# VHH binders against F-box protein At4g00755: the designs that were tried, part 39

Target 1, 377 residues: F-box protein At4g00755, of Arabidopsis thaliana (Mouse-ear cress) (q8lg03)
Amino acid sequence: MDFVNNLDTDTSLSILSCLDDPSDIVRASAVSRSWRQFVVKYSLSKNLCLKLFHQLSNVDHIIETSNDRNGESSEAGSSSLMDTRLLEKEHRAFALLARGCMSSPIESCIADAIRASSTDNYPVESILNTLEKRDRIGRTPSYWSSTGQHKTTVPESLLYKLIGDLCLITEVSIHPFQAYFQRGHPIYSSHYVRFRLGHEKDNSPHYNNSQDKKGEPGKSSIESNYVWTYTSQEFSMAQENRLQSFQLPEPVLCIGGYLLVEFLGRVQTQEMDGQYYICVSHVKVEGRSLAKSFRVENVDDNGKFGLKVLSYNDPKKMEEMDAEAGQDMDAEAGQSQLRNLEQLLNLLHRHPLDVVDYVWPDESDDEYAESEDEAEP
Short names: E, the ipSAE of ESMFold2; O, the ipSAE of ESMFold2 at other seeds; V2, 0.75 times the mean of E and O plus 0.25 times the DockQ between their complexes.

## First folded at step 16 (VHH; framework vhh_8fcz_2)

Design bb3 (from aa3 with F107L; at its last look DockQ between E and O 0.01; V2 from the best seeds 0.00; counts 0 for: pae E 13.3 > 2, grease 24.4 > 24.2, placed apart)
Fold by ESMFold2, look of step 16:
Structure bb3 (fold): chain B 377 residues (1-377), chain A 119 residues (1-119)
Amino acid sequence: as target 1 above (377 residues)
Amino acid sequence: QVQLVESGGGLVQPGGSLRLSCAASGFTFSNYAMNWVRQPPGKGLEWVSGISWSGGTTTYADSVEGRFTIIRDNDKKMVYLQMTSLKTEDTAVYYCARYPDHYGDELYEGQGTQVTVSS
C-alpha cells in the first residue's frame, strides 16, 4: 500500500519509529486509525502490559460494566466479528491499565491494618499503632510489639489491606520502635524484612466466616488464608530509630490488594526477661492505586482472574473529579476511620507506661517450639 | 464467643461503698488486660480503670484514683471494681471491657450494671 505523501513530517517519523521499535506502535495508535487497527489486531497494548507486569498473564477475561450489555446480539455470532469485539475490549482495558500505571499519582496505599502474627499486651501494642507516625500519643507509647521469644529465628509478620484490588507498589517504609522507657533505650528491629503481595484465598464455609473471624482472637492463620504472588528479596534492616525506606527493584503490580510485611531475625532482648522482641512504630506503603478504574474478580486456585473495568475515564482526572464531587462523602468515611483510631488512642492515654508488664507467654503456638505455659513468679 | 457479665450495681448514698463484678468467658482471660468503663447519664463512654493480665499493674482515671480499686482473679476469670467514698458524679452504667482483636470492631462489653449514687 502506498505511503501517503499528504502525511506531515511528524506523523511519518512516528510511523517509521514504530516499525523500528514495536513498543512505539502502541504510542502511535491514538493518532492513526490504520495504526490503531494494527495495534488492536495484534494485541500490542496487551503485550506491552504483559512485558511490564507478568502477573497480568493471569487475566482470564475482561468484564465491562456497561458495554457488554449494550453490545449483545444473538445475530452477532460470527467468529470473525466476535474475535474483533474481543480484541477491541482487550485493547481498551489494557490501554487504560497502561495509562493508570504511568499517570496515577504516587500516594500512600494502605487502607487497613488487618492482623499481626503475634501481639504483646493487646490492644495497647497492636498493629493498629503502625498506622500512626508518632511513637507516642500523650504519655502512651504507639507501637506494635510481637510476643517475646527465646529463639532469634522465630519470624513475625504484619498484614495490611491496600486501597483497591489493583495497586502498583513502589516502596515500603518501616520505622522500628525504640523503647525510650527501658534502660539503655533499646531498639527492637529485625535483621531483615521481606514483602509479599497477593490476594485472599477462596474460603471454605468452615473457615473465615464473618462471625468466627470477627469474634475469635488469633484463630485465622495468615498462611492458610492468603496466596502470595510476589515475594521480594530480603532487605537488610538497620537497628536505628528512623523511618527506613525499601524501594522495590521495580514497581510491582499487586493483584488482590494484600501486603504482608515479614520480619526475619530477632536482634534485641528485653533486659528483664531475656526474650527477643520485634517492635514497629510505623509502616507506610507507596504506590499507584487503580481502584477507581479496575476491580479484580474471582481469583481461582490457578491464579486466573477477571479484570473488571469500572470506568474508562482518565485515572488522574477521575481522582480530581471524584475528590471535587464526592468530597463530603469521602471526608465522612475518612472521618469515621480517623475517629475510631482517635477513640482507641484516647482511651490509651488512660494506660500509662506502668501498665505494660513484662509478659510471659501463656503457651507456645503449634508452629513453634513449646515452652512453659506461664513463668513462675 | 467473648462474654462479659457485670453485676453488683445498685443504689447507694454518697460516701458509701460498692463492689462490682465481671465474669468473663469465651477467651483466654489471663492473656488480656481488662478495663472498667462507664457511661454517665446523657454522656459518652469514659474509661475508669485498667489492670494488666497478671494483675501486677493497675491504672485509674484521675477522678477515681484513691477511691476505686481494680482486682482480678485469673483462676476464676473475674475482674472486680471495689468502689469507696462514692460521689454523685460516679452515677453511671459500668461496663467491663476488653478491646477487640481486630481493627475497627467495637469494644467487647456486657450489658453493664447501674450504679446510682444519690441522697
Scores: ipSAE 0.000, ipTM 0.152, lowest interface PAE 13.3, mean pLDDT 71
Fold by ESMFold2 at other seeds, look of step 16:
Structure bb3 (fold): chain B 377 residues (1-377), chain A 119 residues (1-119)
Amino acid sequence: as target 1 above (377 residues)
Amino acid sequence: QVQLVESGGGLVQPGGSLRLSCAASGFTFSNYAMNWVRQPPGKGLEWVSGISWSGGTTTYADSVEGRFTIIRDNDKKMVYLQMTSLKTEDTAVYYCARYPDHYGDELYEGQGTQVTVSS
């Protein structure tokens, strides 16, 4: 009656090791207690996770928040009991992880815009604007701008924090900015875009204390403060005013919760100064967040980390409960309204009594001065 | 480490055709977009065409669209530029190029190949 007990160990391992779907491992565990013990004993959930996401080889240990310490053995001498507890803990964590990666809802994964490699007219044209879907709020443009460059080969980058330490990323979408207020309505995209995923180095002083400003170095600071464990291929970016979606060839598990978007190859000059710019109105990242289930702790110099389990609740059921609780308001629209206010407050903070200049940042003081000093003809 | 070797240039009549080749080595070719750029006499570098890592997306400067075709072969690590309906203004040194990562700001490019369109 028990299929595992009726098969020898080698045949059972062969059958179960061919399973590619986490739900099949769960079904096998439900057949009988002996089948479940077999899945645990041979680490089949962990092995499936490693087959699907090689980054998980860096999990060093698993941390649980259980309060069942008082019900455990008071003696620390049983090696066999401790081994069994470790395998059970490992099984629970990796089974949850596999389920989350396969069945958690697809959602927007950006929590915060951290910094750009350069920013023109800071803070008005900062990376924060890329979290807003629209390219204008009322009559105020909403976009990030690089500083100008005479060479087309100078790249730019945007750094984002994801909503969790563990996110399965599937797609990055970028809306290049079309300067509707400039002659010819130029589009300031790049030839190519590339994505990196990774984590922050511990005790990185440059990130914690830096304020991104126009014309200041940003590229070496980003490289020195972050470790990139995934780098995508280079995607072609169209010179078109639309949200452009870049599907990763396979979903990527981001450990540590940071995304770098790199823009390669400048295309468009600004008429007034003849310099090349890159401007972006929106960045969106979609994937499956495991933030409610897991946290990543203590990433070391070798990339090893602790995997902390926050909750064993079903990720799919959590989405259903959240949707019922939050049905009255569009959460993305609410964040859009908040970010618009933050943009305005940043503008007022920088130039509190000269708001007209903020609305028209490309006004040339040299043109006004030369016109007033010289009479035509 | 990165090496790009262009070939296939020459003298051709207006309205003629020519195919440029670029052999790549020293990097994982299938991860990178590739480009053709050119330098006309007395002018700076001008972007001509680009092709995505997979070859699924191609882009062209306005001046060459409809006349030039960029092609890549990831198995052979080759990039080609098929040029047709050539004009005298297409006269230039043509370079096969890869954009650098954020460690540098110069194109990775070969020695170039001269294309001269003249009666």
Scores: ipSAE 0.555, ipTM 0.863, lowest interface PAE 2.2, mean pLDDT 78
ESMFold2 (binder alone), look of step 16: mean pLDDT 87; pTM 0.886

Design bb4 (from aa3 with E106D; at its last look DockQ between E and O 0.52; V2 from the best seeds 0.00; counts 0 for: pae O 3.1 > 2, grease 24.3 > 24.2)
Fold by ESMFold2, look of step 16:
Structure bb4 (fold): chain B 377 residues (1-377), chain A 119 residues (1-119)
Amino acid sequence: as target 1 above (377 residues)
Amino acid sequence: QVQLVESGGGLVQPGGSLRLSCAASGFTFSNYAMNWVRQPPGKGLEWVSGISWSGGTTTYADSVEGRFTIIRDNDKKMVYLQMTSLKTEDTAVYYCARYPDHYGDDFYEGQGTQVTVSS
C-alpha cells in the first residue's frame, strides 16, 4: 500500500527500549559481527549517550586520530560509503564515551584555580590557596578571602579549570576557613553555595586568547567570558570547620571544563572592621575526567563543538572498531537481526557484566567481570 | 517575576504557637534555598532561619533554635515557619526571602506578615 514493511524500524525501537544502560550497548556489540553492524547502523550508542547527557546534542562532528596521524575526516564524495564510515566513527566515539562515564576512576578533577570575584590582601589570600588541603603551611595561614562588605547580600565566586575538556562531575567539597588567630576563632562560611559548569565563550582556534589574569576580575568579567550550561540548586553550608561535601543530584557532564563556585549570604563579621567576609581553605571537585580519551574543540557561539577522540586508550581497540561497515539489509537480514535480538536478551540474562571485559578488555574493570563457574560444562 | 506572599501572622500569647506560610512563584522554586527574616519594632532585619533547596538541611539563628522549625514543600512551592514557645522578643514582621545571585544584589522578599506576642 502506501507504506513499506518497517521490520528494521520496529526492531530498532525494540532494541532502544531494552538498552537503558550504556553497558548494555557494549554487551549487544559482543553478540556477533552482524549484531555489531546493527548497533552501528542504527546509532544505538550515540542515541543512548544523548539520552543520558543531553548536552552531547551540541556535538557537531567527530574528529578521530588514527594511524594516519591526521585525525581529520575524509573529504568524501560518495554519500553511501562515507555515511557508513561516519556511523562507524560515531559508534567508536560514543561507545568509548559511555564507558568512560561509567567506569573511569572517581578522582579529584581540578586542574587550576583561575579567578575569584574578590580577594583580600592579594596575592597572599588568593584562590590558589584553596587547592591546598591544609589551612596552614608552617605558621602561615592558607585560605582565600573575599574583600569585606557591610551588607550580607553581596555574593562571591571562585572559578576553576577542570582536568580536561570533558568531565563527569559528581561532588564538590568546600572547607570554610576558621581564623584560629582571631579572638573567638570565627568561621567565615556563607549561608549557601551553588555550582555552575560550563565553557569559555570565545574558544575559537583562530582567536589567540591571552591567559586569564590572576587575581580578582569583577563579576562582569566572569559572566562575559563564560557560558554556564549547568547551574546547581542552592545548598546550605554550615559554619563549621570541616570539609563539607555537596553531592550533585545527578552526575553532570561538563563540556568545556570550567567550574564556578558561588557563595551566597555572608554570615560572619571580622571584629576589627565590622565587615562580613567569606573565607575558604579548600575546594575539592570529584568526578570522572575523560581527558585521556577526549578533547573538545572549536566551541562556537551556539555551543556546538567538535569531539576529538584521542588514541591514548588502546590503538588495538580503535582498529577493532574499524570492523566491516556492513551490507544493505533485506528481509532475510531483518529476520537474522530478530534472532540476534533473542540471543542478546539471553546473553544479558545469563552474563550481565562479562560483556564489558570481552569488548573492552581493561584490567581496571575486572570487578565487573562475572567469574566463570568452576564446574563449566 | 519573582513573588513571595507571606501569611499566617497574628496575635498570640507568650508560650503559644503560630505557623507562617510563604507562597512562591515566578522562579524554579526547587532550585533555591529559602529564608525567613524578621524586623522587630524599630530595628533592622535579622535572619531567622534557612532551608536548602531540597529541604534536607535547615539552619537557625541562636535565638530561635529549638523553638522554630522551617519546612518546605517543593510540589506546592511553599515554605513554612512553625513557631512554638513564642516569646515577646519574637514580635516582628516576618519576611520570606531569597538571597541574590549574579543577576541582582537585593533580597527578593514579600510584604511580610505581622507576628505579635503579648503578655
Scores: ipSAE 0.530, ipTM 0.852, lowest interface PAE 2.2, mean pLDDT 75
Fold by ESMFold2 at other seeds, look of step 16:
Structure bb4 (fold): chain B 377 residues (1-377), chain A 119 residues (1-119)
Amino acid sequence: as target 1 above (377 residues)
Amino acid sequence: QVQLVESGGGLVQPGGSLRLSCAASGFTFSNYAMNWVRQPPGKGLEWVSGISWSGGTTTYADSVEGRFTIIRDNDKKMVYLQMTSLKTEDTAVYYCARYPDHYGDDFYEGQGTQVTVSS
């Protein structure tokens, strides 16, 4: 029995609009041909997405790459046929998006560290050190440090690129650095942290962005080149040497793929100069990446963007296929090795003897080291 | 327009108690951590206490821990500093403060309220 045709549209919409789960939309569309047609006709998948993530109101159009080969036919000249195909395209894209946002695996979402608002002893104490969990390499500390300030109120920030331009972010974790080599083993945390998510302002800013990367870190480059569409509440940070996790009150869909971590309130002075610093050994971001299914096409000045569908494969099945092939694990290992090499090169600039000893650990304690030159790095 | 208005200061004897209030308006109060800072006579600004956006976490400078309590009421958009066992070294102008909306701007403060602890 197909009761959808027996109910008025307003009653059917009221009932179906209570669906909060993509699985419920799929189940409703499978009940009968009439129910699927109703879900498509009234854009229930799109409305679910808008209910869950208001940022999706900025989707201007949908682009299907796989359907472009076999897309619009010569038979698509009918206005009613074209309207039906457009609504079905929206349904497919938003149903996949909702499913991805609810069921894709939780993963680490930082792809690259871009810049800090300030960096002491650049480049040795740079933002790049925050990508790895360790706080030292051999005898050499690994952390990002701000420059010193006499005022406690001067904020600092770290800018990261996410693994995709469409990521659902749930949690940010930060490990403050404890200077184990200083008297008293001080911890250089901040009073608060705040997170912003957003996108680059200009699709042709490569020249402008490269100027900031070549020179000293710059506050004006971050503000002038990025638009922050989400700003979190201000979370308290403890002065404790541990990874501290900050769960966002609601998951946030980041469009454009950039995260800014702001540190508010300086707590600890360095004994030598009496200035306040903020130091961080690790930043981690967790969420669900939609990069295997979607790409964001150019965000305009009004925040509107094109949503490009790369694949309609089930995000869960795609993750399983990648794991079976081992390619995702090999890529992660390769990225970690590259970051380790970058840290090693920074340490070679700062502490060449210590880094060389660390990389080639087989040299010490050997009786033959003096007679055989086995200590060759 | 962001406004922070402190009140409740005054003259009190050592060992006494005083409760400072801060009325906030012009912003979504529950999104911001709130702070009390103070400026003793002839000295720089000193952070006293802070409270997270939800009120779930409070922090205190070592010099006031155990004597001062920070409280917020998000419904009334108020922050309080309950001060007990006051010492002459607590004499200062006390400010209620928050961080600004725009990236990189400095700390916002109210007009301040004077607390004087004197025999």
Scores: ipSAE 0.433, ipTM 0.809, lowest interface PAE 3.1, mean pLDDT 77
ESMFold2 (binder alone), look of step 16: mean pLDDT 85; pTM 0.864

Design bb5 (from aa3 with A97T; at its last look DockQ between E and O 0.46; V2 from the best seeds 0.00; counts 0 for: pae O 9.0 > 2, grease 24.4 > 24.2)
Fold by ESMFold2 at other seeds, look of step 16:
Structure bb5 (fold): chain B 377 residues (1-377), chain A 119 residues (1-119)
Amino acid sequence: as target 1 above (377 residues)
Amino acid sequence: QVQLVESGGGLVQPGGSLRLSCAASGFTFSNYAMNWVRQPPGKGLEWVSGISWSGGTTTYADSVEGRFTIIRDNDKKMVYLQMTSLKTEDTAVYYCTRYPDHYGDEFYEGQGTQVTVSS
């Protein structure tokens, strides 16, 4: 007793077009074979995803590893059969996308820290330090610092790679750095923060910029090498030593996997030079990564791309299987350890004679005070 | 084209009150934080106050905290600065501003509005 079979096509379209939740479209396709065929034929899952995430209008084609890897289908096939296969492929991909956007776990989404617009004392005070939650490791401070500026209106930015090419971003959190070792313990926040999401430009010879400086901070390479498809409102940032969370007004689907954090309005001068700085101890990005399910392929000059499906497994079950694999350490903690070690090795490599005090000896005045207690009977 | 027009300045006695207005046009006003800056006679620009895009968060320079209130109306595309307990050191030209969309782009709109606090 399939309700779609008992209704005219226009009436069925009117009913199903009132659904505004992708999971309802997926459930309708599971009611019966007739409802599934209807959802597929009229592209209801694709159209609803496009309503929710306008960035998906740039999907040019769907790539599947099964059946679709054989690039040259027989032309002997009917054009009606090819249309049906295309519609079924689109339905599977967009239904998986909808499931991932609704059911994948919310987790930290930063894979790598790429570049800052400027860095004081490079590489010691680099963007890599923002992946560490702590503001110090032993006696060594852990933060990124901009260079100094005399004007408060000169902005700064931090560029990150997200986990996967397709992420639904919900929240960005930033911890301004308090210079506990300076007089007055100043906090080097900014007045506002703004977020941009986007993708890297094509690396073809026509798009390969010779001014792209690997390992060097550079505002021009950020502006010339990335396309920003989303820009947030400007959020106020408090001059407070705490992790500050900025929830986006609506979740944003990032295609291409890059995040730019912009700091607007310098607040605090350094007393020694009278210049304004921005310093950050930690950046965290929360969202739903679809990296296990999708990859973005072949972004062209018009911003069109292929959406490659890696697996049709349930995103929840894939995360459960990863957790059951017996991880000895948190991926975030392991990434933090790697970044700290990489920074230490880079410092030792550049300045081997000056780094003997970088690693905090496990001897403090508090330990010597405890030793005095042991000597008193 | 972005336009920010300040008004409401004037001559007041110490301890008096004024309300400055800023009319915005040419951009999606509700996406931007807004600020007031001032230029006292013979001095450079100094930041006075800021308000988040939604109006949920306000910030103030130490010298005006507790005396000035920044307000926005996204429906009317207006920013206000309610000034009370005015002092002679508040004498300045006041400007309404927003941060530009691109690095290195700076702009100020209009002529500002003069506030003079004098006996």
Scores: ipSAE 0.013, ipTM 0.571, lowest interface PAE 9.0, mean pLDDT 75
Fold by ESMFold2, look of step 16:
Structure bb5 (fold): chain B 377 residues (1-377), chain A 119 residues (1-119)
Amino acid sequence: as target 1 above (377 residues)
Amino acid sequence: QVQLVESGGGLVQPGGSLRLSCAASGFTFSNYAMNWVRQPPGKGLEWVSGISWSGGTTTYADSVEGRFTIIRDNDKKMVYLQMTSLKTEDTAVYYCTRYPDHYGDEFYEGQGTQVTVSS
């Protein structure tokens, strides 16, 4: 029996409004046609999404491929039938979005490294190296380095493109670089890190890793080209040679697919020049990508955008199908190997004699023993 | 505007203890990491200690590790530095600070509080 029809509207809304789990809303919509119509009529899936992720209030409209054909069929329909079809479209899209945000697999979400606020010895020590988890490729060190500064208060930043323009981000992990080839094996961390998530402005060109330039005023370019809809609290970073994970207090929905990592407070000087540097060997971002189900279109000046549904398949099932299609994994592995080769070739072209000098330092505790020096922050 | 007001400095003998306080206003205190820095006589600024936005992570310069403790109270918008086993080299003006970020936040510090460790 359809017990939704046996209750008044206010009682039914009270019962269903207590459902915070998208699985419960999906179950309710599957009980009967009347129950599904009730969930659709009162936009329960949409309201759940807005309750979980306020950024979704910027969805202006929903785009479906099959919906493109129905424009001609709607010319004679009544306004109440058109409203019902709009509400059903919204229900389908937001129900899928809620399921994706709760049940899509957690994965690494960085697609590309775009720009650093400064780069020493560009392109050899560029942000591209942070995509590689190893701190060396053969004898060649792999890390990004800022330029040097005499002041500890000059910040740095790294800008990344995510694998999709709709990603639920949970955690950012950063591996500071330890200069194993310098006396004392110093670690060039920062005191704090901060994360920003957002989108590119509609008048901005897309960047890739080849546009990183030595001496360019990266702060001005990043400030003018991006809108940050989320800014994290400031996390403490340890001066330790390990991958350090920074869990966001709550998962954050990134619309537009860009991450900025800010490094605040310089810690370590280089002995040769007495300047403070920040160096990073790896950056990893974990979250749930919705890129196979959705695309963000036409972000306007007010932050409003179209949400395009690419597929209504279960996000978990889509991951299973991708794993069975090994061709995509081969392509990703090939791109990673190509980036590693580019790093090596750049070193060989710039410093052919210096490549032979990148041997592992001698293991001698008496020559490069660590000592506690008074730091001048 | 952002204001940081340090207090609690004074004259103390070597081996003694002292607690510094910092009252913060004009910003969302719980979003920012906070620091203590010091300026010894005739020297530049030296970072002493830092504490994450939540207070869950604290860091210390090697010279004060084990002797100083940084504490924050987000409800009262206060930062403290509990100093023990004080040495003559700890003599300095101590400042409560907030680091600038990419978007041009200034490096904020108060007027400082003098700590003098002498026999």
Scores: ipSAE 0.456, ipTM 0.827, lowest interface PAE 3.1, mean pLDDT 77
ESMFold2 (binder alone), look of step 16: mean pLDDT 83; pTM 0.854

